# Designs tried in a protein design chat: VHH binders against Manganese-dependent ADP-ribose/CDP-alcohol diphosphatase. Part 8

Target 1, 321 residues: Manganese-dependent ADP-ribose/CDP-alcohol diphosphatase, of Oryza sativa subsp. japonica (Rice) (q8h5f8)
Amino acid sequence: MMAVTNGVIHASSREPLFSFGVIADVQYADIPDGRSFLGVPRYYRHSISVLQRAVSTWNKQHNIKFSINFGDIIDGYCPKDKSLWAVQKVLDEFEKFDGPTYHMFGNHCLYNLPRGKLVSLLKMPTDSDRAYYDFSPCPEYRFVVLDAYDFSALGWPRDHPVTAEAMKFLEEKNPNSDKNSPDGLVGVDRRFVMFNGGVGKEQLSWLNDVLQDASARRQNVILCSHLPMDPGSASFAALMWNYDEVMAIVRQYKCVKACFAGHDHKGGHSVDSHGVHHRTLEAALECPPGTSAFGHIEVYPDKLLLVGSDKMADTEMCFEP
Short names: E, the ipSAE of ESMFold2; O, the ipSAE of OpenDDE; V2, 0.75 times the mean of E and O plus 0.25 times the DockQ between their complexes.

## First folded at step 1 (VHH)

Design h9 (framework vhh_ozoralizumab_d1)
Fold by ESMFold2-Fast, scan of step 1:
Structure h9 (fold): chain B 321 residues (1-321), chain A 121 residues (1-121)
Amino acid sequence: as target 1 above (321 residues)
Amino acid sequence: EVQLVESGGGLVQPGGSLRLSCAASGFTFSSYWMYWVRQAPGKGLEWVSEISSSGGYTKYPDSVKGRFTISRDNAKNTLYLQMNSLRPEDTAVYYCARELWFGELYSFDYRGQGTLVTVSS
């Protein structure tokens, strides 16, 4: 009701500028179903059916302009000799969607396939081997996709300098012999585990340049990462190693309205102290047969509305445009 | 010293209700996600519910969704589980737990001693 100055303005505030599809943590593998340590079921084969339902649902809606896959396309338990086949099987399902899909890496993708192969297979819109990029579906909005494994122990070949530096970083932050264990770590320090990663210095500089440009163009920015970047939106152990450095850059600009992530399968939502929304998407992997976790986001000048299926909760994210 | 102390368990008839409480001390309760997990006699642990630090987000497995409600009072450092329409299969020791993470490392850093819930006539 705030845009009631004339009928055209009021009518325009009701319709989305566009919508886009979202799905996270498909983690497909042709293996028997499993469970987490506390008994949460994991449906490795059924997860592709969740994706098929998502694509069918998005295709029935003529206003879905593109989709974003929030990483972990296959599971780390997928046999190594079947990993290329499994990725291609999942990508063939995304290809049935009537628009483009934008992809990012997760830790489970990187357990089984090297970075360069994934950039190529996922057709990331970059002219280099980098896995971070941006795009504008319309003049009013800019999407920024981060490579959360740019600085990581698992995102590069074992003998790579970045791997060595990241392993030293983990030795400094995490005293456990098993660097995948956060045991004994408290609060946000629990994030310093090997299955997480961070954003390197060159990517931080690139992000600053992109946000400066977006701010000058008066664009709203949506930031996408496999790893969550706010303690209120996810388990501490799921947070990006240097989310604080990323958010320090974001806070210099008013243009960033929301950050979306996967990785923490339970999902979550928070609004940080600067009014930025953080939404962690529920995983497709944990949907029993006949249920789903995917959605679409309706984009408005003053809000985002996530319309979810079954396990993915509807979320309204209001902001100053 | 981190402590979690559950209470409110007991014997209840099928269709009845119970409210479990968990008193937290030794940490900044309002900064942590909290969980209820249960263990039925002779079975493994099963997660029952989770709640964000602010209380704005909650999640349930299908087995209890619509019947159980998790809530928290950050001013009192207390976690609650309201259990309605109880069934014999809900019989278990119920534990509150702090900070669950996912994957092969689904575990919690602290849990209480538990409170027994028995659903039978």
Scores: ipSAE 0.000, ipTM 0.263, lowest interface PAE 11.3, mean pLDDT 87

Design l1 (framework vhh_7nfr_2; at its last look DockQ between E and O 0.08; V2 from the best seeds 0.00; counts 0 for: pae O 10.2 > 2, placed apart)
Fold by ESMFold2, look of step 2:
Structure l1 (fold): chain B 321 residues (1-321), chain A 127 residues (1-127)
Amino acid sequence: as target 1 above (321 residues)
Amino acid sequence: QVQLQESGGGLVQPGGSLRLSCAASGFTFSSYAMSWVRQAPGEGREWVSSISGSGGSTYYADSVKGRFTIARDNVKNTLYLLMDSLKSDDTAVYYCAKAGEYYDSSGWYPLSEYDYWGQGTQVTVSS
């Protein structure tokens, strides 16, 4: 029992190396509230208020070094003549955050604007229309942002070779005339739907090089993708087409500790067979007025601690460094 | 180019039944999810039910669940809504709606300017 006098002395709590903000699937549109095909209420206008609360909260914390937007900032039902306006409105809110925001796009972004326009507007740190990159916020950590629509039917012009190859792939994998339907597909094969995508061969090679370098530098790596990469953390129909190829590369190294995603609005968490955490983040779009879904992640040498708001669940992700 | 033609509405008493049809042309019917949407006088459009392109998955608003059945015939390119146990608050113009191309695993709602709608068929439930 320690003696206590005026001016209480506490044992110091462990401090994180840094913290970063997270938000997913804002899917803003200036249209009346609606319902998903599955009947789930959607709050298109309120979703930007969720983002506003996220930015305000991160700024008040003063220790949030950067934020990551997990894609789908506007909804596919946004009127197409308003796509640029809606994207800029959402980006204006992100710009109020007192730090950099690292962006990615999802299928709803691509319904609205071409890939090249999105890369430019989102200020992705790339010299091309490629939407994948990495960065290190400190010597101990590397973040990798994947482009989950690199191989896809959505991410390229209709007459582009990638589009043709993706449609051929879907014809082979999905027997439905409606390629957005997983009807009749079983297990993880349900992911073979047109609204998903995958990582192309050049990106896979790049990922291997990044992980090799990170491993040589003894960095812990966090992967970020719009699409989930583990069946335990998301519905099968939400999975990246070739999550198995991505994870095969990951398995060759010990440096990857966690994968974060959006896309599956209900969220989820799993630890795969190799000890990698997979956390799918709850969507801002589905927050009733007055509620939120955003958070921040405290980064430690041996764990990540997601501190969520309202609908975004707190999550502790322990690992061996 | 897309054409949707609803029929089968009419006047019924509470507790009655109706079957609505929607004849579709100008697109590959089986490649798209379809919805029924209704609009009561002075109200906005309200989603009623949806069905996947294959017909393998169906979804209903809570207000109609257990009373209405959505179905499709991909050979005849026709969407159906079988309505049972009708109530006065089911009175509305019922529209057939074609899904847009903006899907996700969480679904969609046909509120965008690019969706196509039929002319509607009036359902009136009155004692």
Scores: ipSAE 0.095, ipTM 0.514, lowest interface PAE 5.9, mean pLDDT 88
Fold by OpenDDE, look of step 2:
Structure l1 (fold): chain B 321 residues (1-321), chain A 127 residues (1-127)
Amino acid sequence: as target 1 above (321 residues)
Amino acid sequence: QVQLQESGGGLVQPGGSLRLSCAASGFTFSSYAMSWVRQAPGEGREWVSSISGSGGSTYYADSVKGRFTIARDNVKNTLYLLMDSLKSDDTAVYYCAKAGEYYDSSGWYPLSEYDYWGQGTQVTVSS
């Protein structure tokens, strides 16, 4: 009885199942160019041009099914009286894309506008003021967008219970008078700064349920967050407060293949001990005139291929068998 | 894994010169600003100098401006600090540090927004 090993030739279909665009940290503001304390140039006006180039490029490719913005559409230095205008200006550019754009907000967004307003403006596909959601562009894949500021001192009213709890947390974890300062903090503890956040209990439970369902449906899952969730993929000060709790849930499931994030600006890539890829995207904000940082990801059954523009590095992310 | 290894420290007389080096590995070196930070005995860490990823921009603390020069070789993944006209108050452990990103909308700048540090190299300026 010759065991016909039905070699399911996983025909690596030469063609991707689909592709999607990615961009992070546009951080537009109608203000002069600046520099970080460490000398990193910031091009606040030019960043919208990067987005324009992204959209144009994506449209020309005709195979980009959707795009994901990984937060921080406007910069915290945007004058408050211009916040709505600036947000709308950036969103108008996204609207030129021949497909849907899925958004999340970052800390700079939350410096400018309240959470509820952002959820509305960004047209998050939620039934409430919730800022986390999932979607499936095809039966084989599910995208999960996390609210990395669900538990945060940002974006909630000052008298909100979450704010109080987050501030208490920061007081415990960060001894500095300025809670934005990671000074004196060591290693991954540098993440305990006010401009970061975490995933709340309810969202963690939700995530578990989503992943359980995805697993049952044999879907591959891609996690999306403004904040990175692996120390190998970003600066420690850029990490989500409770990345470990999120990843503890993720590790229970084999269906999560990759996590994408923004926030850190420099870009990074790691593979954690469970084979999950973590890719932190390069920021559009840090592109000088004539240069860009955006990309598209080709999705295959067994890998993701990020094709980047000038400052966004190409990255192949092969799934573990 | 990110690794930073300082070298070049030592004992020097006032007015002397030293050249520190920091060998970097485990990350795209040219993509990140790098800094030198020093810590004198009994003191906190003090920022000394920073250089942009490309090397096109350099920054110095007032205490070392005109005396120290930060440089980098992105081909060799090496950060340098040229220290001239050394003074006794320059005595410290000097650390190479990889820059992260900070997010401030209130005008705050971190003293040290670094996620990786070397082990440090001792510089002693004494007669």
Scores: ipSAE 0.005, ipTM 0.260, lowest interface PAE 10.2, mean pLDDT 91
Fold by ESMFold2-Fast, scan of step 1:
Structure l1 (fold): chain B 321 residues (1-321), chain A 127 residues (1-127)
Amino acid sequence: as target 1 above (321 residues)
Amino acid sequence: QVQLQESGGGLVQPGGSLRLSCAASGFTFSSYAMSWVRQAPGEGREWVSSISGSGGSTYYADSVKGRFTIARDNVKNTLYLLMDSLKSDDTAVYYCAKAGEYYDSSGWYPLSEYDYWGQGTQVTVSS
């Protein structure tokens, strides 16, 4: 809409360059409802209804160019013999969206299916079994999707060298016999638990090259990861193992404006000391029947506006272009 | 084989106390969080309390907070629920539950009915 004041025409609202849909932690399974260790209800079957409402809403919106699924497409409690069926059932719902969906995987995906199978099923736009990639929906923006389980105890076969190195890393950082427990760990060290992971050396080098190129092209960059990368945006136990190494690379450039993640189901938002926004998206899994957690992000030259449904909070993320 | 065996239930008057025990075998007990879950006649399963593997963290449902205490003995592989000031609403079969293998940051250990391996022990609070 345009308005005229003192004979001068001014925009009273700006149209976004484009918008994209977001949803996190669907964690579908055809099992009875459960709860977290802390008693938070989990609605394994209803989570697909949240996705169905998301797709219907995105299809009715103007200028939704693509969507991003922030990982954990099925739950770890999905029966192993039904895992392929469950993934396909969820992917069939994404296919009803009038545009492409960009996927990443989380710990619950990896509990049920091996990395190579997930890269193939989720149609990650890679030339190999790597689960990290980038894309540009327009010349002004670059999206970077990280593999948060590149260095992890659960992201590779049990006998893989990376698994052995990650288990040694956890033994050094976490003295508990249960490596999924943060008991006795203080502050951000609570992140050193087995259901998290990190970014390996090759991926860090690749990220640096991508950001150098994006900076040279004057692109704004949005980082996407299953795991959060700022202590202000999530519970300490939800943080990527080496978020500090990722952010050290990011800090060499001014092009990264926001980092989006799932994994911590209550969601969160922070602005770090370098002005980068960190938004953790509320989980679809923990929505009571009839409620939702999904949204779309309107992309502008100088801000992102997350427009959420029900449990997903609206968030305005302003930055220097 | 993972085995969980509950005991200590019985009939008690309102305001009374009971101590439930769960003997665990077939796994490294100290490496898993444990929970108590109850089911009243005609109702679904209700989470009661959880304890981390080390015993360093304990959590309680609002309905039992201040009245129940969860504890564990990792040398004896035994989980306990100490129940004080019992009410008629506490009448249920109480189940011992081992945390599953699938974890996340929203509580470390997702808990579902498929994680419950105990046979249960009946608690009846009646005059």
Scores: ipSAE 0.407, ipTM 0.708, lowest interface PAE 2.8, mean pLDDT 89
ESMFold2 (binder alone), look of step 2: mean pLDDT 82; pTM 0.841

Design l2 (framework vhh_8fcz_2)
Fold by ESMFold2-Fast, scan of step 1:
Structure l2 (fold): chain B 321 residues (1-321), chain A 126 residues (1-126)
Amino acid sequence: as target 1 above (321 residues)
Amino acid sequence: QVQLVESGGGLVQPGGSLRLSCAASGFTFSDYAMNWVRQPPGKGLEWVSGISWSGGSTTYADSVEGRFTIIRDNDKKMVYLQMTSLKTEDTAVYYCAADRSYYGSDWYEPSEYDYEGQGTQVTVSS
């Protein structure tokens, strides 16, 4: 059981079933430091040092069974002819971890490399070019990794049918000539920008089948996506295009306890109206030299405890089993 | 109307120098990162160099680092590529391309270039 003493959360009587490492938005590139559109500093070279500290810390921790990388392994500003080298450089650092890493891709990965090549390089556990999958580290838990760019303008070749449908979708939702601009869009409609994406119909059907099976087996489900799926956990412009469709499926079941994402670099946490936790992880890219953003999650039958480093905030996520 | 107009290409001998220019109009130039990309005969597009919206950051492909310099003049709405120590492998059509994502944009991560020019031919031959 966990106890709270003077507002600090401590493990008091019970060890976790297991723990897993988390890191988001490394966005490595061998380029000079820059800044976001809003002026937040970005440390492209130092981000790999954050990953190196993460791996070292996870290797020293009791009971870290695996890690999850929440996407955007390299930055879109990584030179095109260096992209394979940069991805491999980051993957070589993950390989130093004493367990497997489960990967997803984000928009920045897809700017520089084709989908099929990323699925192969990231060793996604799929039998096709699908970038969505599930796994169970123990009988009590199921992890579901979504492909947030399954329906997107940027994840497929220019002449691909999905690209054409996604561009048509963006033209209907976003009147700006620059589809990467949310200017003039209000509230959650700001999410209808080209650097986001959504979950296609086949993946939604697959998700429903997975959750039905997990529910029948009395498993707790943790849902992982590069893109956030709750307005309370992220900036509106960072939300998955059809997060509402994904969550409509989730709400039919009691088994989903938490959704984790990257993409919105400042991070966030909310509990939605159905009791599902949404945690957006702080980016490794925006850590000044000597600071970090990574963590590990202790997994219990009735809660998750995120223990973060520096910029990544500790978060307790309690639920009914 | 948005336009990017490249100029300065031509025939040059190996070891020579050439300066490419790109004139921008129809958009707020200082809001955009600018890039040079090239297409060698019979090959795909290759990214060459990039410069941030302010000119404070530059990046280069390994094949051109130390030989090429990208420069911008926001007052004149121009981006330049100063090419030195040219090699036969530098033979290509060169395009300038505008990218609203800036260098490391938070809300405008680039999926593709927003605008591309018509191109200017560079031939390095003896």
Scores: ipSAE 0.006, ipTM 0.161, lowest interface PAE 9.5, mean pLDDT 86

Design l3 (framework vhh_etentamig_d1; at its last look DockQ between E and O 0.06; V2 from the best seeds 0.00; counts 0 for: pae O 12.1 > 2, unsure alone 62.8 < 65, grease 25.3 > 24.2, placed apart)
Fold by ESMFold2-Fast, scan of step 1:
Structure l3 (fold): chain B 321 residues (1-321), chain A 127 residues (1-127)
Amino acid sequence: as target 1 above (321 residues)
Amino acid sequence: EVQLLESGGGLVQPGGSLRLSCAASGFTFSSYGMSWVRQAPGKGPEWVSGISGSGDYTYYADSVKGRFTISRDNSKNTLYLQMNSLRAEDTAVYYCAKGSEYYYDTSGYWEGAFDYRGQGTLVTVSS
């Protein structure tokens, strides 16, 4: 709220409707520290300390109602026979948070554990093995969590029809023998790599129904996905395969205000041509010992304010309600 | 068996240039991203530069950006590092490193750790 005194407009502090915690790409593994191809250090064991600091920080804030984990709970380099133990170790840390945590999975989770087991372990609020859902923490807001690996080469068993169809899709889009290489692909076509995925036809139809309902209820919608959905918010190679189809549905409605994602560890922020904010969250995995990447988002009727720690940049996301 | 054999190191004056080579064998060279890593006396390893399997994409540490150029010749299974405007602080053993056979991520090629490093080649920058 603004007030005018002595001819000067003064901003008054207002309280958020609620706040929620965010963290992305913990990618825990009990292995020695490594590096990305670009030489960015990766701290596989220390990433759980980042989560522990996040939970402690969120618990000190009386208005943090829930948290969202943006996927990649364990790293693909986690030994296969230790994967269940590693997921449980990370989940035990989330359980110390005083509210619920809403989870999604990423490529690294799926490298090591099957989809159905992850849905069960992560306690996704679904009626089946589906990994997409929605919830409303208050009447004014609706959160939609997408399964970015619904249509993917790695999100299903090797002999599954979706795996076969996704591999055929990659063969059509990516001429490289190594389908994880974006080499020679130009611009947004660099996204057609095996470590990404997309939203299947049934999920697209479900999303349309959810947004129609949210629009009818005059709710603001926040869309959550492991994979980024705007070229301005992430490296082209990190984008969801069919982000354009998801955004075509979104643009039929005015209710979606922001999309949050992980996956691209350096993070990013853009506002697309339709005024939707896209915020890619910095990874917990790439924090040197003693530093962090997590935050909380203060939710207002006309904006979101991300308050980040260390590597996670503060971000103000204003919109027309 | 993966083999990486570095060469081209030596003594050079500040401001001088050296070209390092790494001969690779025991794997399909063009299928893997490659890196140069250095270790100065008494210090831990520092990543210097990386290159995609095709050679189309190159990456550099801020300390060497604009001075060093990484390249590869896939027909010869050889990785190169052209080092210009050398400084005393560039004195180190330089290692050729093979990426793991794992998935690319948003940084180019996902390498949680280097699968293999060669024996190294010493570069000494001194007057």
Scores: ipSAE 0.014, ipTM 0.345, lowest interface PAE 7.9, mean pLDDT 87
Fold by OpenDDE, look of step 2:
Structure l3 (fold): chain B 321 residues (1-321), chain A 127 residues (1-127)
Amino acid sequence: as target 1 above (321 residues)
Amino acid sequence: EVQLLESGGGLVQPGGSLRLSCAASGFTFSSYGMSWVRQAPGKGPEWVSGISGSGDYTYYADSVKGRFTISRDNSKNTLYLQMNSLRAEDTAVYYCAKGSEYYYDTSGYWEGAFDYRGQGTLVTVSS
């Protein structure tokens, strides 16, 4: 298969083609501060302030074309009767941004509201209840947003076929009685827990088609997912179930330059064997008062530059020739 | 090391009451949400109830709502489950769990996620 190379002229430029904002795992809830599984402090109320600072900063820069939220706008601990209110509160803050925000949901979003409702509230640019989509802010670039819970035990009705298949899958992969526990699982197999998910067959086919089209149009592609898709970029327990299948498709094309994700909270960066960058974003939730975790990415023909705030690390991502 | 030790299980008649306790150690108890889960013979585990770290928020499965009450004493590192109006279908091993997440699915039922659970205590409801 002839490696389809994008026809993008890789010229070094001092000015970016465009820039876009990034934030992940706000996980707002009007509840007292808590801690993660590993004892990391979580600031549920303060997290909205991080978002406010992000929006304010992006607006002041005047060169941020759009923003991407990498999921989990509210926390699973949000009381049920406050879920809609909390979601709307967070979305109202996003609406203050002087540009469009592209959303995806995470497991905490799915804990709070039905999938269809989330697709609607988050105004995903789809013609259905589908939660994966692509868009091009300019002719040279295409963004692909995956639904990492397309195949999952979350977000689908209990009697839905996907739920049954996912639970069967978990039964096979995770011997624990509690499918949320990675205990006893080794290495990347730790990803086989209920709070994760994967990309279904139809979406995989769609991804292939999108990448083929992008290649034909000589576009660079940025892949976006709530769940990380490379073991070097996140803890094993945070990985997408079938990251290997997704990346197997990606590897067939040269157009994918980077993959961004949330979910893991601590952040990470790797470059896989094919030169694709994987950047897992630091969580806004884990920022104590006075600190932030958000950034913007400057997009060039030959690289991406992530400029982070306090707890988000700067990252330069040079494309392979 | 995280330790969760359940107690209070036993045999009770339908309509009866029982109070379970869970002694927690090895972590900052008040910093974590906690849950009760149960597993009936021949069935998978079922999330029963959850409570936030502070105790300000409580969550219940529909199957136990109005009958069970979850509470905690952070000064004693202890989780409780008051079970009233017990039914035969409540028969199960009840586990104390270190909760991480509470959620409701698309069917409108609350569920919980946790990373650690105790050895459990058996509750048998029988005439």
Scores: ipSAE 0.000, ipTM 0.229, lowest interface PAE 12.1, mean pLDDT 91
Fold by ESMFold2, look of step 2:
Structure l3 (fold): chain B 321 residues (1-321), chain A 127 residues (1-127)
Amino acid sequence: as target 1 above (321 residues)
Amino acid sequence: EVQLLESGGGLVQPGGSLRLSCAASGFTFSSYGMSWVRQAPGKGPEWVSGISGSGDYTYYADSVKGRFTISRDNSKNTLYLQMNSLRAEDTAVYYCAKGSEYYYDTSGYWEGAFDYRGQGTLVTVSS
């Protein structure tokens, strides 16, 4: 129970339906601290300590029914012969949580291991190399986890048809010889870089079916993706390639209330023109020793409340149910 | 066979200047971001500066901002570091590093690993 201010009745005095934990971009590697190409500090070893604090905190709180890992569990700089060990080390920490964890992967995961291995290791609820799924923790809510690298140059074999189509797409959109460079691209076109990806046609059709079903059941839907889907919540270079196609499906329904993402390590929050909240979560990797970036989300019939730690900002996300 | 060859180091008085060069071969130079990193005796590597493939975006560690200038000449496959107002704490071996394919994110990803840096050039700042 939240404390009630005497003599004042507010929505914030209500009990949540449930809560769930969130963490993004752990990007663990057993290597010395470094900096990104742009000079941003990276604390590769400390990131697992951030995860350990998250799990400990979630286990001590009541009503944390599950957690969601927003991808990039290990860093791309992790030595390739250590990739499996590093993934397992991070997964062992997640397994200490007193509930299920729902995983997704991002570009740094795919630098280390093929998608089929990752889907198996992360125990994604799928029987294929597909990394998208949905679940309902209660009758009122549906969670949808997207595979933002379904159409991408990452995680498929180099000579795979998806890889060929993704490289053709990048050649059309990005004139740079280095397809990881957004140099010279303007506005949201800066997203057309090799380290991003998109949602394929079969996944789009599946998403439409899920949202149609959720609407028929009068459920509120929360979308989860490694890549952000609104330019107001992230830098342009962090956006999913075809966020506009995903959001075009979303706009056909009233059920989607929020989209959560990682990937853009500084985080962000926006409300799009259709009232959908977009929250990009701050990265664990970039926490100086002794600091944290994780949180939990309290779920209400008409809002979500992110209660963050240190670098992860508290965020209230109100909506019409 | 990525090859990087640093030059231009030497002994200099505090307050002096040096210009480092890095000759690159074995890859399409203009397609990759480049960095300077340094390693002082008994310390781990420290990132100093980075530059995008086009040269339009430059970045600096706080310890060198305002004193060092990174640049590149894509027609000569050469990376530069102009170092002014040198201090004793700038004493280190300086290495250039090539950005890696597939390791970029929105903040960039640098590759300072042994496979993508040269032999280094020693800068000593001493009176």
Scores: ipSAE 0.014, ipTM 0.420, lowest interface PAE 6.9, mean pLDDT 87
ESMFold2 (binder alone), look of step 2: mean pLDDT 79; pTM 0.808

